# VH-VL binders against b7j9k3: the designs that were tried, part 30

Target 1, 255 residues: b7j9k3
Amino acid sequence: MTTEPGDRAWVLHHYPYGDTSLIVELFTRTQGRLGVLAKGARRARSALARIEAGRPLWVRWLGRGELPVLAQAEELGPFLPLNPLQNLSLFYVNELLLRLTQRRDPFPDLFQVYEETIDALCSEPGEGWYLRRFERRLLENLGWAPDLAHCAECGRSPDAASSEHWLYQAAHGVFCRAHAPDAAVAIEAAALVWLRGAMQTRSMPVWNSSLRRCLEQELLVHLGGRPLESRRLLTAYLRRTQPAMTIQKREEHSE
Below, E stands for the ipSAE of ESMFold2; O stands for the ipSAE of OpenDDE; V2 stands for 0.75 times the mean of E and O plus 0.25 times the DockQ between their complexes.

## First folded at step 12 (VH-VL; framework fv_tislelizumab)

Design j4 (at its last look DockQ between E and O 0.66; V2 from the best seeds 0.00; counts 0 for: pae E 2.4 > 2)
Fold by OpenDDE, look of step 12:
Structure j4 (fold): chain C 255 residues (1-255), chain A 120 residues (1-120), chain B 107 residues (1-107)
Amino acid sequence: as target 1 above (255 residues)
Amino acid sequence: QVQLQESGPGLVKPSETLSLTCTVSGGSISDYYVHWIRQPPGKGLEWIGVIYYSGSTNYNPSLKSRVTISKDTSKNQVSLKLSSVTAADTAVYYCARVDRGSYLEAFDIWGQGTTVTVSS
Amino acid sequence: DIVMTQSPDSLAVSLGERATINCKSSQYVSDYVAWYQQKPGQPPKLLINDASNRATGVPDRFSGSGYGTDFTLTISSLQAEDVAVYYCQQYWSTPYTFGQGTKLEIK
């Protein structure tokens, strides 16, 4: 059996296999999603018993094929207990990867974004901008991100300095007012500029709903119209803990 | 408190243009998305269109060719024009707001509505 | 257009009893659904936004639930003042669309 050199990995999901083993879905830097067979992981004294989502690992695996055997798993950092919101956010991000990526398709840039997203959800719980960033980067890495720089009809570009609204349509991109499609989500020009950029700065709260809607619609296309359970749960949690009427205060915007 | 009030002629002849005004008090239209919704007698609600705080507009495709929404910031008013009216355009017309600075995307404040009858 | 279909069209419920109104969207709309109450001669009044959040001033007996395509408005204990027509509405995508309405009466 060929020994692989090893890789940095995050656990996305695991499920029982036989009496003593686990199948573990990993997200790795160099291999992308990797399914491995963790033999004996279900045994009480197994070193592999600490396979949990949200913890970075160094992993080595043996064998060729769809499910190589996990040969080594070392923790790269301490386990940090996550609160319910953080757990749901992690669950959401992981489910996106599980549903939309294929095994053995590496995305090193996305892997970095994933780690940054995990860091953000730990340091800024309750914020949504880092999830939007992850969603957009995921779409970009998969080659599914629509062009946000040009009207799909006339090629006009959104101007961040303008207060004008553009129309977003999943799978098609953005349209200026003159070329508005029949079905769309309104979004501020500045929000589009943010979304197509590096997204290193927090988005404005006033953009949250439109950004969320646009990206959810886009992802839904690629999910085959089957929404994520994690998103449902996360949305439900946010609505319960953040009543709509009290969440956002009026921001002064100069026109 | 923010209030919306629709005004305009209650009677319009067929083929003419219906013109309504929504006057906003207690707040600035520059902070709101102002929507127009209508309700035919004994029927449900139909979304006509919206004008965003930027002045950009979006219309129901079913009415797009006949609808124009504009605003006058100096008067704090939003206008609706519906051309080539028929009896089918008889309805109570409402303006309603969505506060762009609010988490709410639903219509939280409505005008009282104004009845428009299309008749010869 | 996204079609919002309410059921039933009319409902008679005894005072103090539970009233349930359903709304189904023709496609996925996440939680971008609002419920309105309209009394005769009055504009619609917002009751619920984002499928399950009560608007300010709305009594606790009103509740909304649902996600995706199926939504429900519940009045846990019907009061006399609750006699009205109720509408669901999606704001997931333009054009915004409403259900056909449900007339709620006292039995």
Scores: ipSAE 0.912, ipTM 0.952, lowest interface PAE 0.5, mean pLDDT 93
Fold by ESMFold2, look of step 12:
Structure j4 (fold): chain C 255 residues (1-255), chain A 120 residues (1-120), chain B 107 residues (1-107)
Amino acid sequence: as target 1 above (255 residues)
Amino acid sequence: QVQLQESGPGLVKPSETLSLTCTVSGGSISDYYVHWIRQPPGKGLEWIGVIYYSGSTNYNPSLKSRVTISKDTSKNQVSLKLSSVTAADTAVYYCARVDRGSYLEAFDIWGQGTTVTVSS
Amino acid sequence: DIVMTQSPDSLAVSLGERATINCKSSQYVSDYVAWYQQKPGQPPKLLINDASNRATGVPDRFSGSGYGTDFTLTISSLQAEDVAVYYCQQYWSTPYTFGQGTKLEIK
């Protein structure tokens, strides 16, 4: 019945265009990433809602070209101020999308994961499991996630009940100890099983440093060896403000 | 207070097997990754390999064909064997700990080291 | 293998002055770098992990910084007991590798 189509979207990034306008990168529910021209958005009084990351919007745009005009932008909820860690985490998640996806390439499942990630980063203390989940789901949606269920050489499967360490090599998959590659990250079998499942816990798993390293190495393959500015800033903040986690390993492996 | 101490013969003949033991006190090797690192006289440090608290191992590719690291939890010991030694294997040998429960992947505790000389 | 290159190979610094040691990796290692101090006849001692985190019991005159490929160890006010060889080490990927060492002396 509605003749003016709209979509739910999140702002990933924006930058100035001319004296009064913005170029805005949106992540939309139905169209994937979309670049739009927000005419007059920098004026003191704009008819468009304030364009900033972390606010869900209802948007409508006009035109078929590479840069349609943003015709409507309405807030879908109140502005909630984000603390520095939340902002840096959001910046990281957004930069991953900007660097690794193409405009007008819809990923509805990834959009849902993105919203779950934003909700989790607003409600969880510190850097947590939700960033590892987003990283893994991003790789899965883009078709870049390696098979974690079988040794890349012999086909043997990691067993969640085993304390055996496996070897993770970005771009090449996982290996049992008999087929360890020279360059690798040691990772517990339970962590590999966690990456194949729902990836939910009450808190960060005890093997987070290995997960963080494996996922960062895998993403870096697709970033062409060019690291993200947001990850540098996030890491620097965490090292300065968040003490290293100390957790009893046996509690986190019991799933 | 956790302490590591290396032991073994200080002199080994060429072509024979170097065998060292790292004894841990004040803690359990079941909770640690134990690494072996060596330092030739007047030179830098070379990572030899690791045994994980699970018993799995990973070795430096440069030494992989000649090295075996194993553990005996009843004696709280980790062993290093390096076969077919030459004069190039003359070094101070260290064992070192990583306590992965703390998210530290750096070597926070080292043994005092044991000097091994390979000569006829 | 990831090569860790330290500079300078040696330096002499006056008591109470700042000493700076650089370490460059041959490829991206994020912040997975540690620094060790080794005094003559002693094993290495961990100073810094994760590029910037001071280990327990390490004086606050020691600080680390860096990310990606370029890392720095700084001693803000050199003390006599800081005479040692300093090593950086990456643990981004096996084999773990160390820099060639930097010998620090009092000028």
Scores: ipSAE 0.569, ipTM 0.817, lowest interface PAE 2.4, mean pLDDT 86
ESMFold2 (binder alone), look of step 12: mean pLDDT 93; pTM 0.951

Design j5 (at its last look DockQ between E and O 0.59; V2 from the best seeds 0.00; counts 0 for: pae E 3.9 > 2)
Fold by ESMFold2, look of step 12:
Structure j5 (fold): chain C 255 residues (1-255), chain A 118 residues (1-118), chain B 107 residues (1-107)
Amino acid sequence: as target 1 above (255 residues)
Amino acid sequence: QVQLQESGPGLVKPSETLSLTCTVSGGSISDYYVHWIRQPPGKGLEWIGVIYYSGSTNYNPSLKSRVTISKDTSKNQVSLKLSSVTAADTAVYYCARVGSYLEAFDIWGQGTTVTVSS
Amino acid sequence: DIVMTQSPDSLAVSLGERATINCKSSQYVSDYVAWYQQKPGQPPKLLINDASNRATGVPDRFSGSGYGTDFTLTISSLQAEDVAVYYCQQYWSTPYTFGQGTKLEIK
């Protein structure tokens, strides 16, 4: 079988195969998502590094078919322990890739964004802004991101300094108030401008709720209306552990 | 404490326009999304529409052709106009606020009853 | 429009017992669901937002759960002041829509 040069990869998911093996879904730098057979990976003295999500690996595989054999897996960097929120966030990012990408479909820019997202979730626990960035970059790389720079009807652009609300409609883009469609969600002009930029912040933007809803609706179009288990679990965890979701008057909590 | 209070004529003739005012006290209408919701006697709740910070509006499609929501920041008021009324428009009309669009209605006015005489 | 369907339409529960009200949306609404309590002659009062978050000042006997399309309001130990009509409401997408209401009575 043809040997591939080694490659940097991340484990997205794995499940048992037979008594001693795993089927592993990898996200690789050069080949995109790749399913591999990790023979003997569950043996007590396997030559392969532990196959676990959140661990960067150097991998090599044999064969060009649908399920190449994993020949080498070596730990590339420290595997830092993740708290429950970080693990659920990682599960969410991985499930998005599993549901929305095809095997053997390279996305080098998305691979870079994935690594930046993992770095951010490890460095800035509890913030969540990096998930909105990943969602937007994923849509962009897959060619599904609507134009947020212009009203879909008239071409007018949002102004970040404006207090004006715009309207977001999944699958149809963004509209200024003069051209509001039915069945849309209000979103701040500043949020739209943020989505077009580097999407970096030192804290969660006040309009994160708008971002979360709009991005979830857009992703759901491409998920065929079937929501992600990981998003359900992540959301439940955040509601239980993040009291900031309690309904309170805006003026009672200074911003 | 922010408070909302609805006011307007309690009796409106069919085919005319009902006109209601929501007065905000203890806060500024520039800080809130203000919604209108109605409830026919002994029945459930129907969302009418919202006016955002910017003055833009979004209306229930079932009412969109007949409804206008506007605001007057100098009076700290939000207005509802519903044209061409019928007996089906008889209801208690509420204004309510949300601190952000994604949250539920945490403050409601006491409501004002509008009767449309058939 | 997203239809919110509550069950049952009315419910009689003995003091101190559990009351359970269900709400089903006609399509996916994530966790963007609120629950309201309304007593005669009063405006609705927010109990639960985001499916499970109790609003400030709401007694802890009230709890909400659910995700996606199926939602539940639970009163763990019914008290006399809990006699009211209860509404679920989605705010996933406009128009916002309410359930038809569930009348809760003391048995």
Scores: ipSAE 0.363, ipTM 0.740, lowest interface PAE 3.9, mean pLDDT 85
Fold by OpenDDE, look of step 12:
Structure j5 (fold): chain C 255 residues (1-255), chain A 118 residues (1-118), chain B 107 residues (1-107)
Amino acid sequence: as target 1 above (255 residues)
Amino acid sequence: QVQLQESGPGLVKPSETLSLTCTVSGGSISDYYVHWIRQPPGKGLEWIGVIYYSGSTNYNPSLKSRVTISKDTSKNQVSLKLSSVTAADTAVYYCARVGSYLEAFDIWGQGTTVTVSS
Amino acid sequence: DIVMTQSPDSLAVSLGERATINCKSSQYVSDYVAWYQQKPGQPPKLLINDASNRATGVPDRFSGSGYGTDFTLTISSLQAEDVAVYYCQQYWSTPYTFGQGTKLEIK
């Protein structure tokens, strides 16, 4: 049994397998999602105890089957304890990958975005723009992202300078005012321009709700109408920590 | 504080056009989405449409062919026009605002009653 | 259109007792649900935003819960001033739609 070349990986999820082993879902740079069997990982003082979400690993595995054996796992960075919000955010992006990607389908660009997202959730806890970026990049990498540059009916393009509102409809893309569908989410032209761009800067706070709604609706289509538990939990947490009163105060200061 | 007030004729004849105005005080209409909602006597609430601060509009499909919402920034007013009215259009008409961060209707006008009758 | 269905249509509750109003959406609407209180001759008053956030000035006895398709408004201890019609509303997508309303009375 030959050892495969090593790869950079993140733990998405793990669950018990027998008395002493774990099945570990990894997100790797070159292999995409990879399920591995971590033998002995549940033993006391196991060298594989470092298998956890939130930190990068260098991993090697044995075998070419559906569930190769984890041969080596090395830490590539320091352990950083995450607060509840960070944990929920991580849980969310991990669940997206688990639900929407297939094993052995690599997405090197998405892998980079994933790492940047993890970094952002650690450095800017409570922000949502990096999650929206991840969501959009995920959809793009999977080939599911609708065209945001053209009205689906007339081909007109949003102009960021216009401040005009457009209509977003999941699975169909965007519509100008003249061709608004019956059911849609209103979104500013500038927000659409941001969303189809590199998204290297945070979005405007005023776009947060519309962006969240648009991307949630889009993802929901591909989730088969079954929403993510992580999103529910994350949303609930954010609502507890950011009450309506605080939102109203922000509006008053923005006027 | 921001306040909204509806105004217009309380009586409109069938087939005519209902015209209402929502006057906003204590803030600029350019900062808000202004919605129109109506409530027939003894019934629930129906969303009519919205005008965004950009001037773009979105209407309820059920009323789209008859509804026009516009605004006059110089007067800080939003207007509703509903053409070809029937008895079914008899209702209390409200304008309500949505801010940048709260998407529910947090501020309502007092409403204005419109009766469609010959 | 997304249909919001409230239950019950009417509710009588004794003073000091818990009142519970349910709202079901015909489609997934995440937490984009609001609750309003309307008293006779008055416009609706916002009580709850984003399914569970109390609006400014709303007493603690009012609470909202739910996510997805099932939502609940709870009044933990009914007061005399709480007699009104209550509406749920989704703002997940246009057209925005309201529940048919629940009339809450004192038993």
Scores: ipSAE 0.473, ipTM 0.825, lowest interface PAE 1.5, mean pLDDT 91
ESMFold2 (binder alone), look of step 12: mean pLDDT 92; pTM 0.947

Design j6 (at its last look DockQ between E and O 0.38; V2 from the best seeds 0.59)
Fold by OpenDDE, look of step 12:
Structure j6 (fold): chain C 255 residues (1-255), chain A 121 residues (1-121), chain B 107 residues (1-107)
Amino acid sequence: as target 1 above (255 residues)
Amino acid sequence: QVQLQESGPGLVKPSETLSLTCTVSGGSISDYYVHWIRQPPGKGLEWIGVIYYSGSTNYNPSLKSRVTISKDTSKNQVSLKLSSVTAADTAVYYCARVDSRGSYLEAFDIWGQGTTVTVSS
Amino acid sequence: DIVMTQSPDSLAVSLGERATINCKSSQYVSDYVAWYQQKPGQPPKLLINDASNRATGVPDRFSGSGYGTDFTLTISSLQAEDVAVYYCQQYWYTPYTFGQGTKLEIK
């Protein structure tokens, strides 16, 4: 059995395996999603007892099989208690990775985005733009992101300076008003420009619903039509706790 | 409090253009998406279209070729035009708002009282 | 278009009893569903938005549930003033669409 060199990892999920062990789903930089067997993790006073979501670890594992044995796990930072919103956000992000990625398929860029997302949800609680960023980057890394730069029919490009609304449809991408499909999500041109960009700045709150719907429908296609419970819970929480808190003054723009 | 009120001719001849106005009071139309919905006698509700804050519009595909929605911010009014009307266009016409100021509320929380339009020779 | 199908088309419920109206969407609409109450000669009144959020001023006896494609409006204890036609609506996709309506009467 060859010892792997180790990697930075985040715990996505763990569940019992026998009386004394855990199967741990990790998200790593170089291996992507990695399932490991943590032997003895359920024993009293186990050094592995601190395996939990939301903490970065340095991990080493033995074996090249589907479920290598966890040989080393070291905490790379302190555990920070999360509030309900942060917990739900983390749960949602982790569930996306669990459902949509395959083991041993690395996404170094996505790993960085994941870490940035975790940092953002801790530093900017109540914001959602970083989740939209994660969703879009996830789709991009998986090769599922539709073109947002061109109308799928005529090739016209959304202009951020325009106040025109475009139409978004999962898998197909965007349509200008002239070529709107029968059913789609309306979204501002500027929101599309943001969504196709680097997304290093927060989105406008007024775009929240449109962005949520666009990305939700896209992800749903790849989830096989089975929505995430975490998303349901997170959305419900946000709608109940923040319905009146996000007020934005708009500037009048002409088409 | 915000109120919406529809106004226009109650009778329109076939093939003519139906023109209605939604007047908003107690708030600025610039803060709202204004939708038009109609209800034929004894029937359900049909979404006609919307005008967004930007002035951009979105119409029901079934009516798209005949519908025009516009707004006059100076008068705080939204207009609906439906061309080439037939008896099938006889209905109570409502305007309703959706708050566009960043609220999660996307349903129609405020409606006008509606205006009856009859298409008849 | 997304089709919203309500069931039943009409129901009669005794005063004080529970009334349940169902709404099914032809496609996934998340929680982007609203319920309206309409009395004769009046515009629709918003009762529930986002599938389960009670609108301001709406009595506690009204509740909404559901996520995805199946939605339910419940009146826990029917009152005389609750006699009306009820509509579900999706605002997930344009065109926005309504259910055909459910007429609620007192038994």
Scores: ipSAE 0.666, ipTM 0.861, lowest interface PAE 0.9, mean pLDDT 91
Fold by ESMFold2, look of step 12:
Structure j6 (fold): chain C 255 residues (1-255), chain A 121 residues (1-121), chain B 107 residues (1-107)
Amino acid sequence: as target 1 above (255 residues)
Amino acid sequence: QVQLQESGPGLVKPSETLSLTCTVSGGSISDYYVHWIRQPPGKGLEWIGVIYYSGSTNYNPSLKSRVTISKDTSKNQVSLKLSSVTAADTAVYYCARVDSRGSYLEAFDIWGQGTTVTVSS
Amino acid sequence: DIVMTQSPDSLAVSLGERATINCKSSQYVSDYVAWYQQKPGQPPKLLINDASNRATGVPDRFSGSGYGTDFTLTISSLQAEDVAVYYCQQYWYTPYTFGQGTKLEIK
């Protein structure tokens, strides 16, 4: 066999195929999403590296069809065990890619954001700023991100220094106080400016709940109204593990 | 201990404007979203609208053409005006708070005692 | 508008037994659902927000669950003071809407 060039990839998902094999969804640097057949991957002492989400791999594949054969898979870093919250966050990010991208569509910027997101969830586990950034960057790369710089009616721009609230309507954009539409939700002007920028990585914005709702609404338009199982599981886990801290947080500033 | 109290006239003639005031004590409306909700006699609850601490508002589309919510931060008060009232506007009117610093998006954790408004000729 | 439909409309439960109230939204609302208790002549009182998060001062016998369109309020051991009308409410999109109410009585 002629030696083929390799590519950097991440496992998004896999499932059994036949007795000893896997079908694997990869997110690759140069080809975007790629489905591959990992022959014999479930055998003991397989020559392929262990196929699991969250591991960076160097991969090669063979074949011309829709499901090329995974010829080589080598680990590019140590196994980093993830706690349940980190695993659910990874599952969520992977499910977004599986539901919203198509195979063989390269997105180099999104690939970089994906790697940054994985790094952030390993160092700052939980629902944080990096999930909101990934959601926004995914929408931008797919051409679905609304214009957040101007009111959809009058063209007025949000000001980050203002305590002003704007109204967010999925699929339709943002509206200033003078042009409130039906079926909208409030969002802080500063949150809109944050979403337009580099989405700074130092700390969680105080308006994360507003961002969560608005970004979920926007994503749901493109999911055909079919929500993500991973988001349900992630939110259920968070409710079970941290109910008291969430309830008490608002009283901290009165002291 | 934050408290909300509604006040205003209990009787309003048809076609006139209903005006109510929500007075907040033990806290600052600068930290809250203030909503108005009404409950007709023997019926369920209907959301009227909200004023955010910024002064921005959002109204139930069914009432939007007739409703104005405003605030006076110096008096720590929020006002409701509903114009062109009919008998269908007879209800108990509540103001309610959402603490904007928490994760409680539009779940109302503190309610006023309510004020009964009857629209009758 | 998102319609919130509760079941049953009324419910009678013996003291110390489990009461279950269901709420179904006409469309997806994620976990943006609250539950309220209302006694005669009183304003509603918040029990649960975000589908399952118990509000401050609410007894542990109250719990909420659900996601998407189907939500449940459970009282694990009914007390005499729990006789009230219970409402669910969504805050996914405006207008924010309430269920029609469920009247809970002692059997």
Scores: ipSAE 0.664, ipTM 0.825, lowest interface PAE 1.5, mean pLDDT 85
ESMFold2 (binder alone), look of step 12: mean pLDDT 91; pTM 0.945

